# Designs tried in a protein design chat: VH-VL binders against Diadenylate cyclase (dacZ). Part 24

Target 1, 269 residues: Diadenylate cyclase (dacZ), of Haloferax volcanii (d4gzm5)
Amino acid sequence: MAALSELLGDLVADVDGLFLFTPSSSHYEQFAETDVPTVVIAPENTVEAETFVELPLQFQNVKDRIRFGVEGAMEQSIVEAGDTIACNVGTFGGDPDSLVRVRVEENMRSGIYDLFANSRADPGVIRDVFEVAIELGKKGQKGEPVGALFIVGDAGKVMNKSRPLSYNPFEKSHVYVGDPIVNVMLKEFSRLDGAFVISDSGKIVSAYRYLEPSAEGVDIPKGLGARHMAGGAITRDTNATAIVLSESDGLVRAFKGGKMILEIDPEAY
Key: E = the ipSAE of ESMFold2; O = the ipSAE of OpenDDE; V2 = 0.75 times the mean of E and O plus 0.25 times the DockQ between their complexes.

## First folded at step 10 (VH-VL; framework fv_satralizumab)

Design T46 (from T37 with light chain N31Y; at its last look DockQ between E and O 0.45; V2 from the best seeds 0.00; counts 0 for: pae E 5.3 > 2)
Fold by ESMFold2, look of step 10:
Structure T46 (fold): chain C 269 residues (1-269), chain A 120 residues (1-120), chain B 107 residues (1-107)
Amino acid sequence: as target 1 above (269 residues)
Amino acid sequence: QVQLQESGPGLVKPSETLSLTCAVSGYSISSGYYWSWVRQPPGEGLEWIGFIYRSGSTYYNPSLKGRVTISRDNSKNTLYLQMNSLRAEDTAVYYCARLWGDFEYYFDYWGEGTLVTVSS
Amino acid sequence: DIQMTQSPSSLSASVGDSVTITCQASQDISYYLNWYQQKPGKAPELLIYDASNLETGVPSRFSGSGSGTDFTFTISSLEAEDAATYYCQQYDNLPLTFGQGTKVEIE
């Protein structure tokens, strides 16, 4: 019987690369001397692959794993638009068991890899806040447009560069983003003015914060509202990430280092 | 009482891979703290290697990125370090440490350390 | 990367003396500075976090102060058991970095 690597090699001989998602060492070794360039995509390089793309999180959804893996590879110049890639992925807790062919297109660069992979805060916290913002922003979800401003990470410095608009309802609580009950509270409080401040570990430090930094020298598109200006400015002056939901256009934007790094339509995510 | 204990080979050859384990007791490694590796070359200061977030994601010191992998096994309450392409300069005492990471980032519990010598 | 420079590299003092160690950051790190003690043959132990807060169980003779780029660590009345190397560590940004250490010896 032909070796698994020989059968798969024949099926993928015409691709520009083979992406192995979270392979075991034995699975990786079956492809070690194939003709096609092989890339390992995983949270960590446990198989000691020569070409490796780090996934920032363990994704349950196969499409999400492929999306982030391909975008990460594009950011590292391992692949480029026009390439055809075979993605070997697992749908259960074992070795990769499925093959998906993907044509790499330039529109696959969304900024999401950078948001999740290169944030100071725990990537899981960034994901949890981002998902709350996306849920708030979907058309037809609440009957009225809602704006929101979430500042994630470097919470001590962010608190020192802001002032309260009202009493902080989270002052004595120890609650974390990602808890379904907490996510409901975040959505309820987003109808009010001010920023949420969330720590690197996901603790909700405060609501109702007025961010003091001036927007001078912040690289953001013109025409954006006060929440975007404040978010941009605070990320210039701290190591935090800002996630902003616009009331007017319903888009979710993210800022790091005083620059907008992502702009997406919640309905398209 | 939280206790950390490193283990692994004491002698490794250049170009080989180092594998260390850190057994954690008295606290769940999957809970709200971050878990880190720090090393100290003989007679020298401390160098942070990296940590693993509560979520399981990792961050590595840029000086070592590409050679280092930190992982954990929550069912065994164990932290791991893997370092590739060893050089003589990687000779050090290797510590695992718990990182209190919310507002503050400080190491509140350390293992006893394990000496790793890289020599032919 | 944020570099941390300690001074002096070593010092020698008598029991009962007041000793002072300084730590300078290459950029403003606010109060994001910790101090550790490492006794010979042992792992480091946290003494002070956030520049000035004593960790639980740390004797009151240890203190810290400063903000921005300049930080000071003081032992107000040196004890024989304080013979150790002391490190500062910043957490304003990643990577986390330590000072090179200050060795304190008892005369």
Scores: ipSAE 0.171, ipTM 0.622, lowest interface PAE 5.3, mean pLDDT 83
Fold by OpenDDE, look of step 10:
Structure T46 (fold): chain C 269 residues (1-269), chain A 120 residues (1-120), chain B 107 residues (1-107)
Amino acid sequence: as target 1 above (269 residues)
Amino acid sequence: QVQLQESGPGLVKPSETLSLTCAVSGYSISSGYYWSWVRQPPGEGLEWIGFIYRSGSTYYNPSLKGRVTISRDNSKNTLYLQMNSLRAEDTAVYYCARLWGDFEYYFDYWGEGTLVTVSS
Amino acid sequence: DIQMTQSPSSLSASVGDSVTITCQASQDISYYLNWYQQKPGKAPELLIYDASNLETGVPSRFSGSGSGTDFTFTISSLEAEDAATYYCQQYDNLPLTFGQGTKVEIE
């Protein structure tokens, strides 16, 4: 018993915060009066926690869940690099049943949290589109690199700020991203010019869209091409998220609010 | 024809949890649209509560965020609303409604509504 | 949140009269506005979507116009059955928000 207590003591020794992942009210109340800053990480703040980080996605992997939550906390300046936290998580779903000691590192700020959190579109849809882009980046099409532009969310406005380059193959269709067959279609059509427009719920609204917003004033890094400019511009003028696969360098980038929020090498993902 | 029918307890005490059910017929809730809850205090206007996506993900009005859970049972073609920590101000007729979504966000089908009174 | 302000809060008119209701948005919402009719004890019913499009089955005496921040709902010739509360609703941004309503009474 002494050894077990010591082990637990070591895990929580000198922590800067306690992160509770999806706690019950009763569980949260047990820690509300502790000297350690307590942070609740959950889909919703159902326990009325003072400090809360939204978890908009479900993670099967505990490590990924923790990383995502930590990044969210970093974004909110709850924690910073160098801090040590104790994470109380559910390993097999349900109630928290595990305690993990984590040292917060700067590299945990990847931009992924911002991509999924506080988005108009369904975070799951953003994930699905992002995964399509990543897969395209890895494999290309028929062994050749391909570029692609996906505009996710706020589809009505996006459509109103764009024009068709060609016939819309998805017209009057009710197909959704994330479907394996649909994903194959997206990959095939990625060889064509224009942007894909995807609704908040993941419905593929259109292919071959030319985005009309001016690129003036957008904060796009130098050297990035027309797809990036278009993606940045449209996200400035709408509540959409843009996901861009570059044909030239093979990187996947995301834009929100007219700014690049994420850059990832598909091979490293 | 699409039909929605709300059901609930009618009376709930302060601080308790509200549970409402919406039975949908004439359309599968898993097929599309944004299935929503809207409430209306007596003699007042309408307040959008939230909706559930096709995927099962949800979006809630920030004014109610943290207290509301919308869920569904596809097998029963039923929508659910749970609201915690009820207050007197939560007294309202609660409607379930189909929201077009994606492009136009208008409510085309409504239930008849169910009155929920929060009182000691 | 986008606030929607309707005017007037209530009005009384006679059968055959033209009735106009206005809705003002706290910001530019383009044409992303709907109008609903709610009769006593009933759920709202969609009349107009996208500021000016008449919903299927809705009588032609109902119309909507406007863009940006100012919108107008008109009943060209009021009928007895039109006694109701009318609401505007924006969908430019989430959360969806409604006006406070305009009660139309028939003299």
Scores: ipSAE 0.631, ipTM 0.840, lowest interface PAE 0.8, mean pLDDT 93
ESMFold2 (binder alone), look of step 10: mean pLDDT 92; pTM 0.944

Design T47 (from T37 with heavy chain Y59R; at its last look DockQ between E and O 0.77; V2 from the best seeds 0.70)
Fold by OpenDDE, look of step 11:
Structure T47 (fold): chain C 269 residues (1-269), chain A 120 residues (1-120), chain B 107 residues (1-107)
Amino acid sequence: as target 1 above (269 residues)
Amino acid sequence: QVQLQESGPGLVKPSETLSLTCAVSGYSISSGYYWSWVRQPPGEGLEWIGFIYRSGSTRYNPSLKGRVTISRDNSKNTLYLQMNSLRAEDTAVYYCARLWGDFEYYFDYWGEGTLVTVSS
Amino acid sequence: DIQMTQSPSSLSASVGDSVTITCQASQDISNYLNWYQQKPGKAPELLIYDASNLETGVPSRFSGSGSGTDFTFTISSLEAEDAATYYCQQYDNLPLTFGQGTKVEIE
């Protein structure tokens, strides 16, 4: 038992902070007053933590979860490059079962956190669209893989930089992403060509939109298809976020500022 | 008709925490729109502080980041502003306002504002 | 942050005069610009949204134009009650930012 304690001792030695990922109230209370600052990283601050970092996506990959949380903490100036933190995380979807020592580096600023935290659009809307895309990636539509392009935010400008390919099924409708019924509709219409346009607040503005920005200067990895190009290009010219589900490889990708910011495997999510 | 009314201490000491409330009437804050705080130093222009989304997420002016918390109580139809580590330059009239926050971001309803003076 | 620069900082005009205020954005903000009127001791009031749309109940003597980086606010025929400070505000990106204001005085 002494040896095990020593092992843990090495992990927490000279840390500058303790990060608790999605702790219970009891767990937080137990570790809220340590020798180092305690930071709670979770979807919601249900434990009324003094220092909180919002985690808009539930990453299954612990490494990604930690990176996202750390980046958020950096953005909030809670930690800086050079700091060492102890991260208490749940690796297997339950109670915290792991302790990870992390040295904060500047390269941890990947821009992923910015996607949610600095967007004009409601981060909840972006999350909801991701969830739709991820679910669509997992299940497909009627048993077949589908591709989809969602443009979230800055809807006015996006609409001005696009044209309708056909009748807009959401015309004169006031429906919002995140609604289970609406999400089913989105999945059904995913077979349509073009992009979905979603407002900052989550209103589905249009389906079947052809995006018309130039692809020149867009920083998209080679090998990606037309949806990715369109998503990248529109985010270059607007403050929107593009979420792309690839029909070919089944991956979900996010673009902002003309750059790919995030890649998610729905099967691993 | 939508009405907003700010309330709080008129005087706060440096380094202390400011707590303001905004009572909203004529519209449920949970029904829609964003809800925002804006301040105006005496004789100066307007500075956006932050707003709260319908979802409860918040956005803050980076100039104030780390010091500001906006929250709400739907049952009381009330908005809150907390600002830590106050400085003399935080002296201002503080407004709560309704913000459209979708296609357009304009403030259509404002409170009368409450003056907060930071002084020792 | 997007900086909004108004011109002039102040002006004086007579009743019946046409008054023009300009607002310049530090970057292209499309038509994502609003105009407010603030009278002394009062909260701002929305006059124009999306650069050129008149808010409901606002007199037609008020108008706005422009897109991109350069915007104009006009009072076609100044009335005594129009004495106020006017502000432009962009919402192309966060943080929301205001111009420094233009004080309009009546001679």
Scores: ipSAE 0.827, ipTM 0.943, lowest interface PAE 0.6, mean pLDDT 93
Fold by ESMFold2, look of step 10:
Structure T47 (fold): chain C 269 residues (1-269), chain A 120 residues (1-120), chain B 107 residues (1-107)
Amino acid sequence: as target 1 above (269 residues)
Amino acid sequence: QVQLQESGPGLVKPSETLSLTCAVSGYSISSGYYWSWVRQPPGEGLEWIGFIYRSGSTRYNPSLKGRVTISRDNSKNTLYLQMNSLRAEDTAVYYCARLWGDFEYYFDYWGEGTLVTVSS
Amino acid sequence: DIQMTQSPSSLSASVGDSVTITCQASQDISNYLNWYQQKPGKAPELLIYDASNLETGVPSRFSGSGSGTDFTFTISSLEAEDAATYYCQQYDNLPLTFGQGTKVEIE
């Protein structure tokens, strides 16, 4: 154990930081003697690390986990472009069992961690909507592929910049995303056209909204459909986040500030 | 009527941890409002420290991230602030405040404030 | 971070005068701006939310206007009890930020 810890120290001696992904307490304490800056990256700071980056989204793909953790560390100014870090990650779902050396690059800033850090919306609400969209992307509604458009945050301004397509089934309801019963309702109503509008605290303000902002001049990758264009446009004109499930390719995309900041394949998530 | 009252040490040494308590009466801290801490150095302006959402999630001013924890105890109707690694620059009046959040974000009820001096 | 700049830093006026305070945001914040009054030795108190909406129980001599980056706060007929420091505060994005304050004194 002493020989192993000494060998690991030598392997990471020339790095600017050591990132431990979801370590156990004993694994974390093994690095207490290392002078290399050590960062814990996990869903919760269970080990009570001095330097901690929260993972509000969980990726099975190791590359995506590392990228999200590095982006979070860059947002917190723990590392910067040009730094070299050693990432200790798990490949089999247990304690971290692999080391990956990563050169931090500026293009790793996608904006998704910044969304969780700087958005007014409750990060738990954003996570809950992503999870609903991903579940719909995996399974569809009653086994059929579906599309969906969720607008999260800044709901007052979003409502003012939209029109109803039909009556709002949530008009007299006070229900919140994340409630299992509410998630069933969202899946049932996602078969119909229009956007859901969800407040910063997760209240379902409306369904069936037609988003009025024009997509002219919005920075959206070519080939994306009307939901993506509408989502991009509303996030340019408000402080909201758009989470879009594409019926045609099954991908879940997020938009902020008129730009796409995340694309997830539900089958790989 | 909603009332907020801060309490905690008035003098603290550098590098120590500050622990403040905000007792809330006339309203349940577990309801739909957010609960926040704001500070004001003597003779200076106001600085938002952070708040806790209805869900229990927290947000902090990036200038203080890593040093601050906001929590609540619903059974005691109490909001807490913990700030570690104190510095002289942390000398301020500390307020707790109720934040009307979601569509708008404004502080509609404030505590009386408590002066915390960080000095050796 | 969205910076909020108030002008003037201080002013003196007589009872009955009209006074105006301005607040400028470093970026477009729509109408996501509030005004607070802080009397010496007391906590701030909300006067105006969403740039122009008077909070319940606030005297009608207080008013606000503006949108985008430029906002004004007016006391139409200054009263002796209005001697205080006034702050604007934006809520368009986090961190929530305040102007540096404007001290209003009675001559």
Scores: ipSAE 0.603, ipTM 0.810, lowest interface PAE 1.5, mean pLDDT 85
ESMFold2 (binder alone), look of step 10: mean pLDDT 92; pTM 0.938
OpenDDE, look of step 10: ipSAE 0.821; ipTM 0.930
ESMFold2, look of step 11: ipSAE 0.540; ipTM 0.777
ESMFold2 (binder alone), look of step 11: mean pLDDT 92; pTM 0.939

## First folded at step 11 (VH-VL; framework fv_satralizumab)

Design T48 (from T47 with heavy chain W100Y; at its last look DockQ between E and O 0.49; V2 from the best seeds 0.00; counts 0 for: pae E 2.3 > 2)
Fold by OpenDDE, look of step 11:
Structure T48 (fold): chain C 269 residues (1-269), chain A 120 residues (1-120), chain B 107 residues (1-107)
Amino acid sequence: as target 1 above (269 residues)
Amino acid sequence: QVQLQESGPGLVKPSETLSLTCAVSGYSISSGYYWSWVRQPPGEGLEWIGFIYRSGSTRYNPSLKGRVTISRDNSKNTLYLQMNSLRAEDTAVYYCARLYGDFEYYFDYWGEGTLVTVSS
Amino acid sequence: DIQMTQSPSSLSASVGDSVTITCQASQDISNYLNWYQQKPGKAPELLIYDASNLETGVPSRFSGSGSGTDFTFTISSLEAEDAATYYCQQYDNLPLTFGQGTKVEIE
């Protein structure tokens, strides 16, 4: 038992902070008062932690989860490059079962956290759209892979930089992403050409939108198709976030400011 | 008709924490819109403090980031503002306001405001 | 942050006069601009949203125009009750920011 404690001792030696990922109330209370600052990273601050970092997406990959949380902490000036933290995470779902020692580096500022934390649009809406895209990526439609383009936020400007390809099925409707029924509708309409336009608050403004921004200056990886180009370009010219599901490779990607910020494998999510 | 009413201490000492409450009537804060705090130093312009989304997420003015917390109680239909480490420069009339945040972002309903003076 | 600069800081005019206030943004904000009226001791009131849309119940003597970086607010025929400070506010990006205000006095 002593040897095992020593092993854990090495992981927590000289750390500058303790990060608890999605702790229970009892777990937080147990470790709220340590020799180092304790930070709670979770979708919601249900434990009323003093220091909290919001985790808008539930990454299944522990490494990605930790990176996202650390980046959030950096953005809030809770930690800085050079700090060492101990991360208590649940690797296999549920209760914390892992302890990871992390040296905070400047390169951990990937911009992923910014996608949620500095958006004009409701982070919850962005999350909800991601969930739709991820689910669509996993299941497809009628057993077939589908591609989709969602433009979230800055809907007024997005609409002005686009034109309708056909009748808007959401015209005169006041439906919001995140609603289970609406999500089913979005998935059904995913086979339609064009982009979905979603407001900052999550209102589905339009389907069948052809985006007409210039492709000049768009920074997207080579090999990506027209849907990605359109998403990148529109985010360059607006404050919107583009979420793209690729029909070809099944990956979900996010664009902001004309750049790809995030790539998710729905199967790994 | 939508009504907002701010309440809190009129006087706070430097380095202390400000706690304000905004009681909302005529509309459920959980039903829609964003809910925001705006302040105005005496004889000066308006400064946006932050707002809370329907999802419960918050946005704050970076100038105040780290010192401000906006929260709500849906059951009480009440909005809250907490500001830490107060300074003399934080002396202002504090308004709670409803913010339309779907397409446009405009403040359509305001409270009467509450004066907060930071002084030793 | 997007800075909003109003001009003039103050003006005095007579009843019946046309009054014009300008607001300049530090960057292109499209039409994402609102105008507010604030009377002494009162909270601001929305007059115009999206640069040119008149809020419900607001008199037609108030108008707004402009896009990009330059915006104009006009009172076509000033009334005594229009004595107030007027503010522009952008919402192209967070943080939401206001102009410094223009005080309108009635001679």
Scores: ipSAE 0.827, ipTM 0.941, lowest interface PAE 0.6, mean pLDDT 93
Fold by ESMFold2, look of step 11:
Structure T48 (fold): chain C 269 residues (1-269), chain A 120 residues (1-120), chain B 107 residues (1-107)
Amino acid sequence: as target 1 above (269 residues)
Amino acid sequence: QVQLQESGPGLVKPSETLSLTCAVSGYSISSGYYWSWVRQPPGEGLEWIGFIYRSGSTRYNPSLKGRVTISRDNSKNTLYLQMNSLRAEDTAVYYCARLYGDFEYYFDYWGEGTLVTVSS
Amino acid sequence: DIQMTQSPSSLSASVGDSVTITCQASQDISNYLNWYQQKPGKAPELLIYDASNLETGVPSRFSGSGSGTDFTFTISSLEAEDAATYYCQQYDNLPLTFGQGTKVEIE
């Protein structure tokens, strides 16, 4: 005979927080009476929740929504490693219809939220380039390893702080990351020297760029190669994000503001 | 020639939700550029509210984050602004504007603006 | 947030005078600065982008200069139609921010 809110409260009574993913106002209000700290995770705070974490992109995949929401909450110190949370998510395209219990672990702080949430470039462009780098890391492990350097955003300033190594095959093209054919071109050209420069809107501005900024003041672990040094340095001096695939260890790293913000194994992503 | 035209209620009460529409002609909002809202309290300066990227992703001024939503309908060639929890400080002329947002970020076409007054 | 501080808040000058407006950023923004003109009751209109580049159709009496944190906007020979409020706007980082404006009046 228990009310819906009472039954759900019993199911989540032992958690440190309740994450509601993209709830309607009526759904949000059903949980307002619980004692459990409640967090709304959504693209916009349409329900006017007291505690809110922005999803930086429209996410179709439930796993990605949970991952980004949890990391965003960690970045805001809403939860910490060791906490157990209940994630109320929608699997069928509507109000949340599923409950997933998640123990928050420190390795969930991957840097992916910061990569997408805090750049001037379109977050979808950064995602598309990041996914190309991940795919290159995976496929290179079927055979010969591949390295790559992608500089995303602030392309005018990046071009001014670099020089060409070779003729730019994209000089007269207006092609954008995210198109399957363009992704193939990025993969084929990544096997050669230099950086790709990609605009805030995803246009491939150039390939084969030698980045000139000094590595002074760049926070990079020792033993990383030239691509990492160049990527770190350029992001100190511009508003760009650097995404680097290492040939030697196969890891994908990202840099913003001269600091490494992400290091991830493509196979684990 | 690109033209933008705002429309909306003009007078709203505190705590209500503002809904504004921007009709765009002379250019398809799905073809490029970023599409933005900017406001200006009477006799004061300009405040960027947010924009929607070519891709459909959105960015908002942190000072308004959590209260605003920008959306578009490509089939109607229209841009929308929703702002909830209105208060007197939200009284302003609201402009929609086209933003070049690839290399430079500048507003090259503006609507004529619509005055929204938040009053009891 | 990058704060943009304009000076002066207002000025009066005669037709033919040279007027100068300054804009200071709270941090280095390279040349990522634009200037707009807003006449009473109208939307702003772009005059200068990237600190010094004149937008197409803008009279040559308007000019801009500067880089880093300090920027200058100049009207070399003021005309009656230049009575307006002028704003600088940075685009180095989000949120996009404007100066508080400088009202230019004709004596």
Scores: ipSAE 0.525, ipTM 0.768, lowest interface PAE 2.3, mean pLDDT 85
ESMFold2 (binder alone), look of step 11: mean pLDDT 92; pTM 0.932

